# VHH binders against Thiamine-monophosphate kinase (thiL), part 1

No score or structure here was measured in a lab: all are predicted.

Target 1, 333 residues: Thiamine-monophosphate kinase (thiL), of Prochlorococcus marinus (q7vei9)
Amino acid sequence: MLKEENTQEILHDLGEQEILNRLRKYMDYGQIDDDTALIKSYKKELIINTDMLVEDVHFSEITTNPNHIGWKAVATNLSDLACSGLEEVIGITVGLSAPSSTPWSWVDGVYTGIKAALNKFGGKLLGGDCSNGKQKTLCITALGTKGPLNLHRSNARPGDYLITSGPHGLSRLGLSLLLSDPITKSINVPNLLKEHAIKAHQEPQPPIKALQTLLKCKPYAMPWNAAATDSSDGLLEAIESLCRSSNCTAVVDHKNLPKHADWPSGKQWNDWCLEGGEDFELVVSLPPNWAKAWLKAMPCTKAIGRMKEGPAKAMWSNGETIQKAMDTKFEHF
Positions, changes and structure headers below are counted from each chain's first letter, unless a header gives other numbers; Kabat numbers aren't used for antibody chains.
F, E and O are the ipSAE of ESMFold2-Fast, ESMFold2 and OpenDDE, as the mean of both directions, binder to target and target to binder. V2 is 0.75 times the mean of E and O plus 0.25 times the DockQ between their complexes.
[cut] stands for letters that were removed.
Atom coordinates printed by the task and the answers are left out, and those that the model quotes come from them; centres of patches stay.

## First folded at step 1 (VHH)

Design a1 (framework vhh_vobarilizumab_d1)
Fold by ESMFold2-Fast, scan of step 1:
Structure a1 (fold): chain B 333 residues (1-333), chain A 118 residues (1-118)
Amino acid sequence: as target 1 above (333 residues)
Amino acid sequence: EVQLVESGGGLVQPGGSLRLSCAASGFTFSDYAMAWYRQAPGKGRELVAGIYSGGSTSYADSVKGRFTISRDNAKNTLYLQMNSLRPEDTAVYYCAAEYDWYGEYDYWGQGTLVTVSS
């Protein structure tokens, strides 16, 4: 695990004008000196999302350095837009609050991570503000265009395939590794799995490519409607939210849990796959023809089960209700 | 075409120093995060040091205080200054331009061998 190095330059000593001058290199032309960003008109529907990340609530300096915090802040916002049918990222605005004793290297790292994510996924840094505050806080608003696909949790139907865009549990394993948890020291975790798990926790990938391939694979005769949600709160919660919104039962096979190739065997590791959280993958309910096309076009996707008529709940294929095994889940309040 | 070409590796005695360089082409270098990874004989690849487009740096605990990563955006070049080298630093060192944690869009150099022995 890497940590950001402390510097002797702090925000108080730099002052507002110097801070804004240093942030200018991250901003798109003409944006940093204005209270508003100018956005060219679009002949498309727009989607918008705002998230707030608070120190010691949503991130910790122990597990994430400043660049990871900035990357993660963008990635989590874009994951929300993706599950709403995102076509193109227009850009973001950033509100930053931090104690005046904060090193400049921390702010610089955060913006470096933000810019890296935007360079990867698209969009412009449309504006940013920096203010004095007791606790480090990032408020990011992301704006994008909506594509033709209408994604609603309520669109799941009996007979649909239940598919995830990628493996689950990696972020939870990465957190454990970064905290030097005795559980991960008790097993021999392959080096490639360690690398993937730590990166999944520190640098999540919004499922934009998964969404793009899903759209391209739609059979001609199918309506532009599908059910999707992201798995930020864990795979089980994602499945249950589709069930609640569509009033359907999800049936999942133990053997079809979406695990990394080198994932450890056993109940504890299956529980982390199902409930670990912060994987930011799409969980999608699709008619069979569309499902099969997506599974073929995108090898990282996995069919984990089917939707059927019944109460709004998730069940194993043996008929037993899937029970939560992890006692505590991260909550915003 | 994206290319990353490492240089500066070689044989050095314990306590010695080496400076690695990575020349980048085919992308807008100043916009990308850059990193040094290493792979010791019989072991997996590990992250050594990272530097982001804004200049912020991060180091593995095993090299912090001994290694310094830096970049020259005008020359599209990444550096790793390695001081107080130890036998356990023996590895092939790889330059990387990083975005994708699955490695799909990561760009890697061919590697440069560093051997620390008496």
Scores: ipSAE 0.000, ipTM 0.158, lowest interface PAE 15.4, mean pLDDT 83

Design a10 (framework vhh_vobarilizumab_d1)
Fold by ESMFold2-Fast, scan of step 1:
Structure a10 (fold): chain B 333 residues (1-333), chain A 119 residues (1-119)
Amino acid sequence: as target 1 above (333 residues)
Amino acid sequence: EVQLVESGGGLVQPGGSLRLSCAASGFTFEDYAMAWYRQAPGKGRELVAGIWSGGSTSYADSVKGRFTISRDNAKNTLYLQMNSLRPEDTAVYYCAAPSEYDSYLEDYWGQGTLVTVSS
């Protein structure tokens, strides 16, 4: 009802050329005014990944502001590259689709988040486009150089240590806190845990530092082969994925679940640690000498179990199969 | 069979330089990481420098900035350039390679080459 001097600008009123002109401030020098970007000649193998984030499927304006959406779009894609043995981020391209009624401030916020992530993790904004669409959608293509480490889910071997790069369940807790879920109101969540959980959900960190430390800790005599995946779909799914691809059994110690120091005790909270999702940590299967070196060099890593010869399944150290307790999120039809 | 033959060791004064070479045979040299180790009198064997198949390198803190590891894949040869040598660098230097298929440990070692840094 109250009118201010400035009305909110929407994409329809700006038009294509003005939108492109405003996006120029986010692009690196020499990549403006072109539909394609020029990339330096690289004498290394390149890795590429494309991710799509769709409104009300992959993000919600209730839990994430535009800056968070842009950050998450980059971080999620870079997490996939990290699990493929990323050495250096070259850059990204951004395809943005949104209703013509979308405020420019939303687009500006998204690009601010994108640029913040690139500033932290590396890479240039190589190009971007904005088109009219019924639903807000971000399509990020990321390009990087492949380092010497060959990370494949099929590289896990009996005798390996099963290690995670950090705690699990934080993003699930953060989501519940942001939604004011009654379940989180039934307990007293310490302020430090609350802050870490909300940040984990809104500003995930791709495991690039973990990957760099893992690479530096490799015993020289070991082949450049390891098994790794991220835990975007939950820790249990990550472990099961390694088992399926490597055709071996994972034995997990219940007492060694990778929990935050202030994590609540009880079966429900263990289930959130194991199945919560969107933690974007590395889950790695490593030979003993390399495993011990990484655990020593990076205190946030935790040995959660061992790989052994057997059927492709995850089991507890007591011999029982690990059973799924939470409903799987279905982010696709 | 895998063979590693080191050369280039000798007696040198403090502050001097030496270049060690390791001729490798019996495996696909370019596909594997290689390393230099040393063993000082009365002490255990320690890693000095490593070089990965892709050319990335690592060094022990005691030799960073003074030693340079390199490889020539066309000649199946590993090198260690040692500059600004100190008495504490006195050791037998060993070239090492991983076993061909069955081990995640260093299985193949050369006989070593003696480096003595003394006035």
Scores: ipSAE 0.000, ipTM 0.158, lowest interface PAE 17.0, mean pLDDT 83

Design a11 (framework vhh_vobarilizumab_d1; at its last look DockQ between E and O 0.02; V2 from the best seeds 0.00; counts 0 for: pae E 14.4 > 2, placed apart)
Fold by ESMFold2-Fast, scan of step 1:
Structure a11 (fold): chain B 333 residues (1-333), chain A 119 residues (1-119)
Amino acid sequence: as target 1 above (333 residues)
Amino acid sequence: EVQLVESGGGLVQPGGSLRLSCAASGFTVSDNYMAWYRQAPGKGRELVAGIYSGGSTSYADSVKGRFTISRDNAKNTLYLQMNSLRPEDTAVYYCAKEFDWGTDEYSYWGQGTLVTVSS
């Protein structure tokens, strides 16, 4: 007969509730030895851009209402900031010059458009001035914070994908439709294309959403560097500016031009896609892994070509230089 | 998010009057440029009338003096008062919030309301 001396209670005898209560007593929600972490605070860099819009040069009341003019003034400036790696719009200043004979409804319209753009894209009206002038002029200075993405035209490198954030030529088609150009009367423009083209001309969208998606798609191992520009002066000029700044050749396949689904076929319409201007899409040169991620995440993006070692020129995939459709004697103006 | 619902269309005799309404939700009418467009059978859309945030209004030459655009800020509703209606005013009328379009769907109009000017 031995009497066991070590007959302690076992988990089976304690039951679920007592076990749980004992575990809770071992926890102190505020007592963690490695609870403190050093949080670094970094000042953001600021980016600033000034654009001037002049009547009969940059806008016309035949094609754009005052509210469209005010919207365009903000949207085009914010497009430039987006191409510089914009994180957040702080605000804008507005310089307005107009003849004393200008109706108040025009000024009211312009500010309505400015306010609508700020409401959509962010920022405050920080200030402005008004002066008498013989020609209507808007001068917008926009201020924003720079995010982590370093976008410089000189960052394009051999091996990069050349990608656009959206279709090109819509603003040029919209302008022709608004002017009742005989060229647009010679073709049957589908209603959806007509509506998209007119809206693209009157109400351009800065590529802020495209930029945010591009940033989110960056592969972890890649540096925060890419090449980008907007296509305000036309897609071909945008590509050529990347080539000049990076000393690389762009190779574009004509079958991969970034056309709207209903875009007309033919050389003239390819020329409008390349040279139309005022599309304000982001044109980007990206390393393959980042390029593939962005193309997957944003269906409106299109790979139009590749960057390679060579002279600072835009070339077709057949090896020919991409030629401008217009007179090339630019010193004429 | 943004919703626009037009009402008030119908059949009216030449010289008659109609008042169109556009009930807005998801945004404030007085903070935006608001417009009425119309589309007649076989024709493209045309701007009929617009109202700026500050209350200034604009009209197409074809309707100036006959149509009046207005808004009720308390009801968040846009109106188009149409007087001295003509057969050529027959169209589907659309309320629009300008500066609202997406990349996948360029639908920035209400559903439309049909106005027929006929005996």
Scores: ipSAE 0.464, ipTM 0.777, lowest interface PAE 2.4, mean pLDDT 80
Fold by OpenDDE, look of step 2:
Structure a11 (fold): chain B 333 residues (1-333), chain A 119 residues (1-119)
Amino acid sequence: as target 1 above (333 residues)
Amino acid sequence: EVQLVESGGGLVQPGGSLRLSCAASGFTVSDNYMAWYRQAPGKGRELVAGIYSGGSTSYADSVKGRFTISRDNAKNTLYLQMNSLRPEDTAVYYCAKEFDWGTDEYSYWGQGTLVTVSS
């Protein structure tokens, strides 16, 4: 009897998207179609999200000190709240696992970073739990109140402007610099860009200010609906996410990518801009009038393309497919 | 005029090796991102390996450790060294120059060369 080697599917083979798709059956319909979950109350609506930081996946001792780990943990979660129309940060809970051999100074550093971020962006440490584990891991749940903006990825419409709230690729460059990557050493990176990149990686900023300006720029007679996500997984992923949810085609102008002023020229660097990840900028699809108002009001914003009717995909304005770089894709599994 | 001409394909046994060449004209290979793609029968075209202008390389997981992309600047030629070939590597292999955003140059493809891995 030839034992049919039932090749058990492993997470690595499935990838994050497939895993999430399979998990949909355990949740209400549409529950994971947005960056946050909406909780309705009689007074205010709450938005909530959970994100994990794992050692050697999201941070390492080489690139990220404990304070920065704490900061990033808060920033990442607040970014998700922001892209869902955050009004006010309520707070966070922290699940911490670490080996028993972990120095207290590490834990203290992490929470110091958390506190610093909360002091800057708002909210409180509401609670959490600690446990012994084989690996350092942070599980953060962030809570906020929802404002009047209805930001859902599915709200993208043909004719919309595709806009980013800031430059992309800086975090990836920062990581490369911190690792003394030969790729980065092969070029002359201006000092200012180095500083910005390292800061972007170590102390990411959730796009709360961008969200506030977006809100202020909404035309009076226009609905409160727009499409938004953040670029935590890269600009291209963000765009594609909008496309998948809205069933629109994104047409991206390669000449108008959201690059830092001193961003290096070349394919590799363009790839980092598109796919580097951890930039935590808003990526939005807006009606033209709203888009124009926001672009005028916030100089860091950039129109990078348009949404049109068509299949759920991103493409260049010249009609070519946007090719993903093989080595730049962050794999969750 | 940009031209890419692949060569070196053929029949090889499993575990064997093959070296593909892509002769380029009309542009400088070392100044551009270059890539190898492959298309197996009944499957879509997939990226196999890429080389940046700076010399950095990238590989699909399926070929990592077995394939090596390189270039000869003097010959303006791109190469793909394929070792430890498997039947699943059977495909038409294409050389490509990707779109250059700085120069507004579009992507170019060769005609492809067939690689068949069969016992």
Scores: ipSAE 0.000, ipTM 0.235, lowest interface PAE 14.4, mean pLDDT 88
Fold by ESMFold2, look of step 2:
Structure a11 (fold): chain B 333 residues (1-333), chain A 119 residues (1-119)
Amino acid sequence: as target 1 above (333 residues)
Amino acid sequence: EVQLVESGGGLVQPGGSLRLSCAASGFTVSDNYMAWYRQAPGKGRELVAGIYSGGSTSYADSVKGRFTISRDNAKNTLYLQMNSLRPEDTAVYYCAKEFDWGTDEYSYWGQGTLVTVSS
């Protein structure tokens, strides 16, 4: 008669010191002090970002496993750094809050995902803390060196091209597929698009390669300034943010929306491309000769419109203001 | 062949009014974003006003409330009504067809029409 063995380890039974001790394997060998990290001196400007991932706000076990959660936590922070002109990732710290009943395997999975993302994109786990809390939450602080590009939302100028580093709407479609949303059942989504959409939702890729290519394509005579933001809150919100910060109008052509090659036709699909959210691409405003060089050098990029003098808003090429069709923006409080 | 022919410039006293016209051929004005630019002596060209294919308009802050861009689709003609003119409005005014994605410069400009505001 086979007796079932209960091997579940929960955080309550391990305690804080044992949890931190187990997490040391995700940190660099030879670190002087595991409560603090020594950062080597730099002659360059540093950039820093902090984001929170909260259960049932930014992730759920229906759509992601613990490895995906850890990966997403790193990727979202690195996307923000990329939009500020990141040169090199130095590292991250992790604050974790979870119920004491949480299995260790969940925490171990999250840190496995964190390590995988750092191995791919650079940087080290510099340290962190654990706390008991009602809801699973990660607080990631990411640190990097700033390269020579002065990327800021306020740097857009009339006459610039508006460019995205990659297709949009994929994460929202991926979410819908993972939830078995009825709207995705009403059409045959091509298999390649399904695969790309689910991966975009579960393992987002920060736009570091696109940024590196952007730097290499800068014309000699141009200033080191360009406008950028990421599209984590949606493409339309990113465009509007550039407009507000730069006091410019963005003019977008419907035909130039940055769609996946197999993206379906129709209003719903255009709305997801514009407003789906959790895409982590660069949205950049560039002078024309820089824009043309980048578009040529980086096939995933797409010119979607032009910036011009005018009120701070996004417009279609026919002059109508682009209006939100989805209620995708939320406030935490 | 795209052509833009501007007219209606001249000498006017401060506070006066003037109407510029731009007759277009080789394309349909109402299908395109159209704009008026101006260039004062020693300065670069600046955008004055634009009209989108759907009829929405935009204006530079320096002319807002004084200038009105419009079009007559039957005549395929763009207009700029200029009221309450000031000496700083003195410039050569150009009609332009815009939003060619592949170029840094507008390929289709008129010859310009001189507006002089002088007491």
Scores: ipSAE 0.000, ipTM 0.269, lowest interface PAE 14.4, mean pLDDT 84
ESMFold2 (binder alone), look of step 2: mean pLDDT 81; pTM 0.806

Design a12 (framework vhh_vobarilizumab_d1)
Fold by ESMFold2-Fast, scan of step 1:
Structure a12 (fold): chain B 333 residues (1-333), chain A 122 residues (1-122)
Amino acid sequence: as target 1 above (333 residues)
Amino acid sequence: EVQLVESGGGLVQPGGSLRLSCAASGFTFSDYAMAWYRQAPGKGRELVAGIESGGSTSYADSVKGRFTISRDNAKNTLYLQMNSLRPEDTAVYYCAALDYSTWYEGDAFDIWGQGTLVTVSS
């Protein structure tokens, strides 16, 4: 019937000191008791990234519960570190802002999700703060060590294979299913695809295992250089980003689009694979020998195309330029 | 060894028709995207028509409605049906296999034929 939160304990009634006391169980020992966290020397290059998740912009309680919000906040940040050659997650800091009328159960759920992601992917919760704000907002800063791979968008070369670490479009389909979008009602979505799509939207996985396997597969004689980016803004944008930074043409075959086994056929579903976004996979440009080694070692990876000399653009293997179909119609800037 | 052999070129009058063929050997033809390129004397090579493994086709604006690209996977053959030929269609026509397979060996991005001459003149 009614699912009202006004019968639950809210932040206003707890006050600042009690909120901080309750957050202690999520922190590594002593970290929440001081304004700063101490980090030991690593004698390695460090990489750092900050992401903000804002209510009604990046998440909605209609599509994600608090545990999923906390998971996603960590996972998306770690995805950015992975595309920069992450070796080890040191930890994160969390800034959380929420209305004083917010239930404690919401905050507790978010931190439960944060800890679940850190337990899976590594790293410590180095610090967190909670403040009053009109809109729910999460600010995550993640810190990691850089491994031996020099991953940079400008490292793509003519002759390289374009490879994705996993399928694309699942998060967009998951969002559509959770919103009961009329477009998904036009098809019969198999139960396995529905389950995978919803999970991809609510619980994205940073491609840390894919990155580790890529490193282990490097042929001995190859330099420690490759081109990579993540696909958070969509597969097509990821490919175009590699093209712009490397001044190369990418060529993709429709047959080689990285689709789930049960993915629907047709132009609309190809468009969702290319432009759906929030899949958080690696998109990598690799010399053929390294590419083949990675494809063999990790069956979830897929070769989708090749890089060639030419203008900074993405084209189909029939020679037609790949045109954007989704971004301009949905978002108003 | 991978090889593409073009045939069907020749002299034809404006408004006439020609059918080009490209016989493929040494690779799994059905897995490859295929294309026709042309090069007129003193000009650069340009894409005329392309066809993906799944059958999706694309054409240069100058040939849309006049040329039709097709493939016969059972015969390992690519075709270009050229109708309503114009003097500006005079060029050497090249067959190309576009390597997007992980199974292709070598540093070459495209496999090319030797070309077949098409001359459109009275």
Scores: ipSAE 0.011, ipTM 0.496, lowest interface PAE 9.2, mean pLDDT 84

Design a2 (framework vhh_vobarilizumab_d1)
Fold by ESMFold2-Fast, scan of step 1:
Structure a2 (fold): chain B 333 residues (1-333), chain A 118 residues (1-118)
Amino acid sequence: as target 1 above (333 residues)
Amino acid sequence: EVQLVESGGGLVQPGGSLRLSCAASGFTFDDYAMAWYRQAPGKGRELVAGITSGGSTSYADSVKGRFTISRDNAKNTLYLQMNSLRPEDTAVYYCAADEWYYGSFDYWGQGTLVTVSS
């Protein structure tokens, strides 16, 4: 209803007190009434992450509605916690900045998305603030408990299996479809793949289920140590990051690229699988016994290669270095 | 405990119809993509029809226009309406569920046999 947005209630007309009153439905009882939230005492290690989503940098209203923005803000933050061995989400705080001309429906939509993500993945809304700003911005701080699994990029070892928790390239395809990119118009994209790709871009899933399954299937004789990172910057970057941190060579099987069942064939589409970004899957290096257990316990996981002794680089199983084909990294400096 | 239980298979004459059902339990059905696969004697498993959590459908070319996949989220049930059945449709039909549709389905049923012959 784009024509009606200019006639909707805007933040300036509501004022601070009314905005806070309307946000109470998203908060746990009492959390919004004070400047501070009370957190129960934990006898476990805590992990914390802060992410900022900025309009026209991290999201666009052309490709994502307010509900998607709120969902994505929580989901991407929880993905970072998952890569650190998350056991339980305690909750989040939200700092929201928006122009005073912003419709209330936009703020309501964002918080609806935030609440939906918390309902699915766990945690409570511990607190938040709303301020006037020239650009829409969300600052999310997430708190969780650390489980027994020690996940560090430096834990990869020669002999490990290289495994991903799910398919790659979907978010890049979804973005292309939402922008009506001629590249995607040149192929007949099946309806299942189209919906899945758009959903992956708009509503990413943090790999919490993958992490929980990885933990549950650990062999008793195995240490609580593994190498993991997420693939937010693309699968190839994730693999190279594990190699750099562990000083090992990754050998990837071209035939085992983690592609969606209906994924198009060809070099361009393999490049999108490797370098597309924003898939938020776990990329994990595991000893063989644990790797085989995880592959059996979670069918969506895929063994894509092996780690070996050698320089910090990714190579194909034929011995050739994997070359970057896409200039997809936007560098701010 | 996650379970997918297929029913509705049987022997049918060429040109006949069957409706397969898959009762799902132990997971949030509404969030999952659902599919029907089949495996004919001496062949690998093939996707017959799929339906996403949002309701978008896809069909194999061999069944397009003859089969209809549908879901009833209130009953946690997946259906496959099979019309104008042919001898080559003879197979064990499997129900599958996936949080993300990408061919490696998280959950599979035990299958139900469909035989099309005189």
Scores: ipSAE 0.000, ipTM 0.233, lowest interface PAE 15.2, mean pLDDT 83

Design a3 (framework vhh_vobarilizumab_d1)
Fold by ESMFold2-Fast, scan of step 1:
Structure a3 (fold): chain B 333 residues (1-333), chain A 117 residues (1-117)
Amino acid sequence: as target 1 above (333 residues)
Amino acid sequence: EVQLVESGGGLVQPGGSLRLSCAASGFTVSSNYMAWYRQAPGKGRELVAGIDSGGDTSYADSVKGRFTISRDNAKNTLYLQMNSLRPEDTAVYYCTAEPYWDTYEYWGQGTLVTVSS
């Protein structure tokens, strides 16, 4: 007699008590046993951020496995804290909603990815909840201490250098490669670029080291103020956000777009570099002396333009306004 | 673009010393996280020592006090000074880099260290 080998456990069959018992191995001692996490008093300012990741909107099992989803959920949240002047990660809480038919292996994989990211970047798993829902969702709240660097989008000034901590467009290319998009089949993608693009999509790195280098290279005479944002919604949106908040014009040199060395040439690929999203790099506006120090201390950074007095817009160095070419329907209401 | 070339491996007697070098091209050593990993016969790959862009170092418990990771920014080279070598240190040693520019880990081809009499 043949017996079906599918013995996969689903959440409905486990029940709430068993699910919480299994999650215990990921949490600090005592945290899962109480309704609330205890956070010790800090004589420092704290920063907090909440991100929601929704299945088929923010992640897909076609392009990312559960470990990647958990990693990405932590990394993207810590990217937001980094652009706010993070010093130390205290920890996170996780709210998970999933259909009762969801395999336990999916939940276990997600928490494994979460733990891997926390082990790399710091922080504790302070608490988590699991509820029944029609669509898989993760709600992560991250808490950290604020260091001395005051990063606000409104701190950009005319004369500043506009700098990015790394290349843009890789995550968008990685997504297309994983989906076997006909557009990527029309070009010969070098193997190194393919590997980097797929990794950028599946395993983003929050720019914590970029932030640490930025504060360490600050000239002593400069105030602890700079303008920064992350590029989760794309490089062009990041630049425009700095312009809107600071009421300045950004002048970008098209020859200085932050492209991977093997990036394809042409308008379509420049558009993906500007608008692709999910690169999670810092986009920073800095006074010249601090800018030059950061560029020297961190060679992966690239000066892409300058800030000048004018209306809140991004323009090319030839004087033309930078126009959006891509539609970002999945990133907002 | 990123190239890592290890050198300095070889045969050494227990209690001896070796210095491994990792010459980097395509990025700056001082600005990136770099590490030494090793893989011994019959074992998985393990982290030996790491150094971040700020110069902070970390070591595996098995090598603390015996191994020192360092870099020469002018030569764009990462080093691993290995002292008081033991037979259990026998492994292929790999240089790795995690540039802030890339989410990909770059690996060298490895250099063999044999500690035997």
Scores: ipSAE 0.000, ipTM 0.128, lowest interface PAE 19.6, mean pLDDT 83

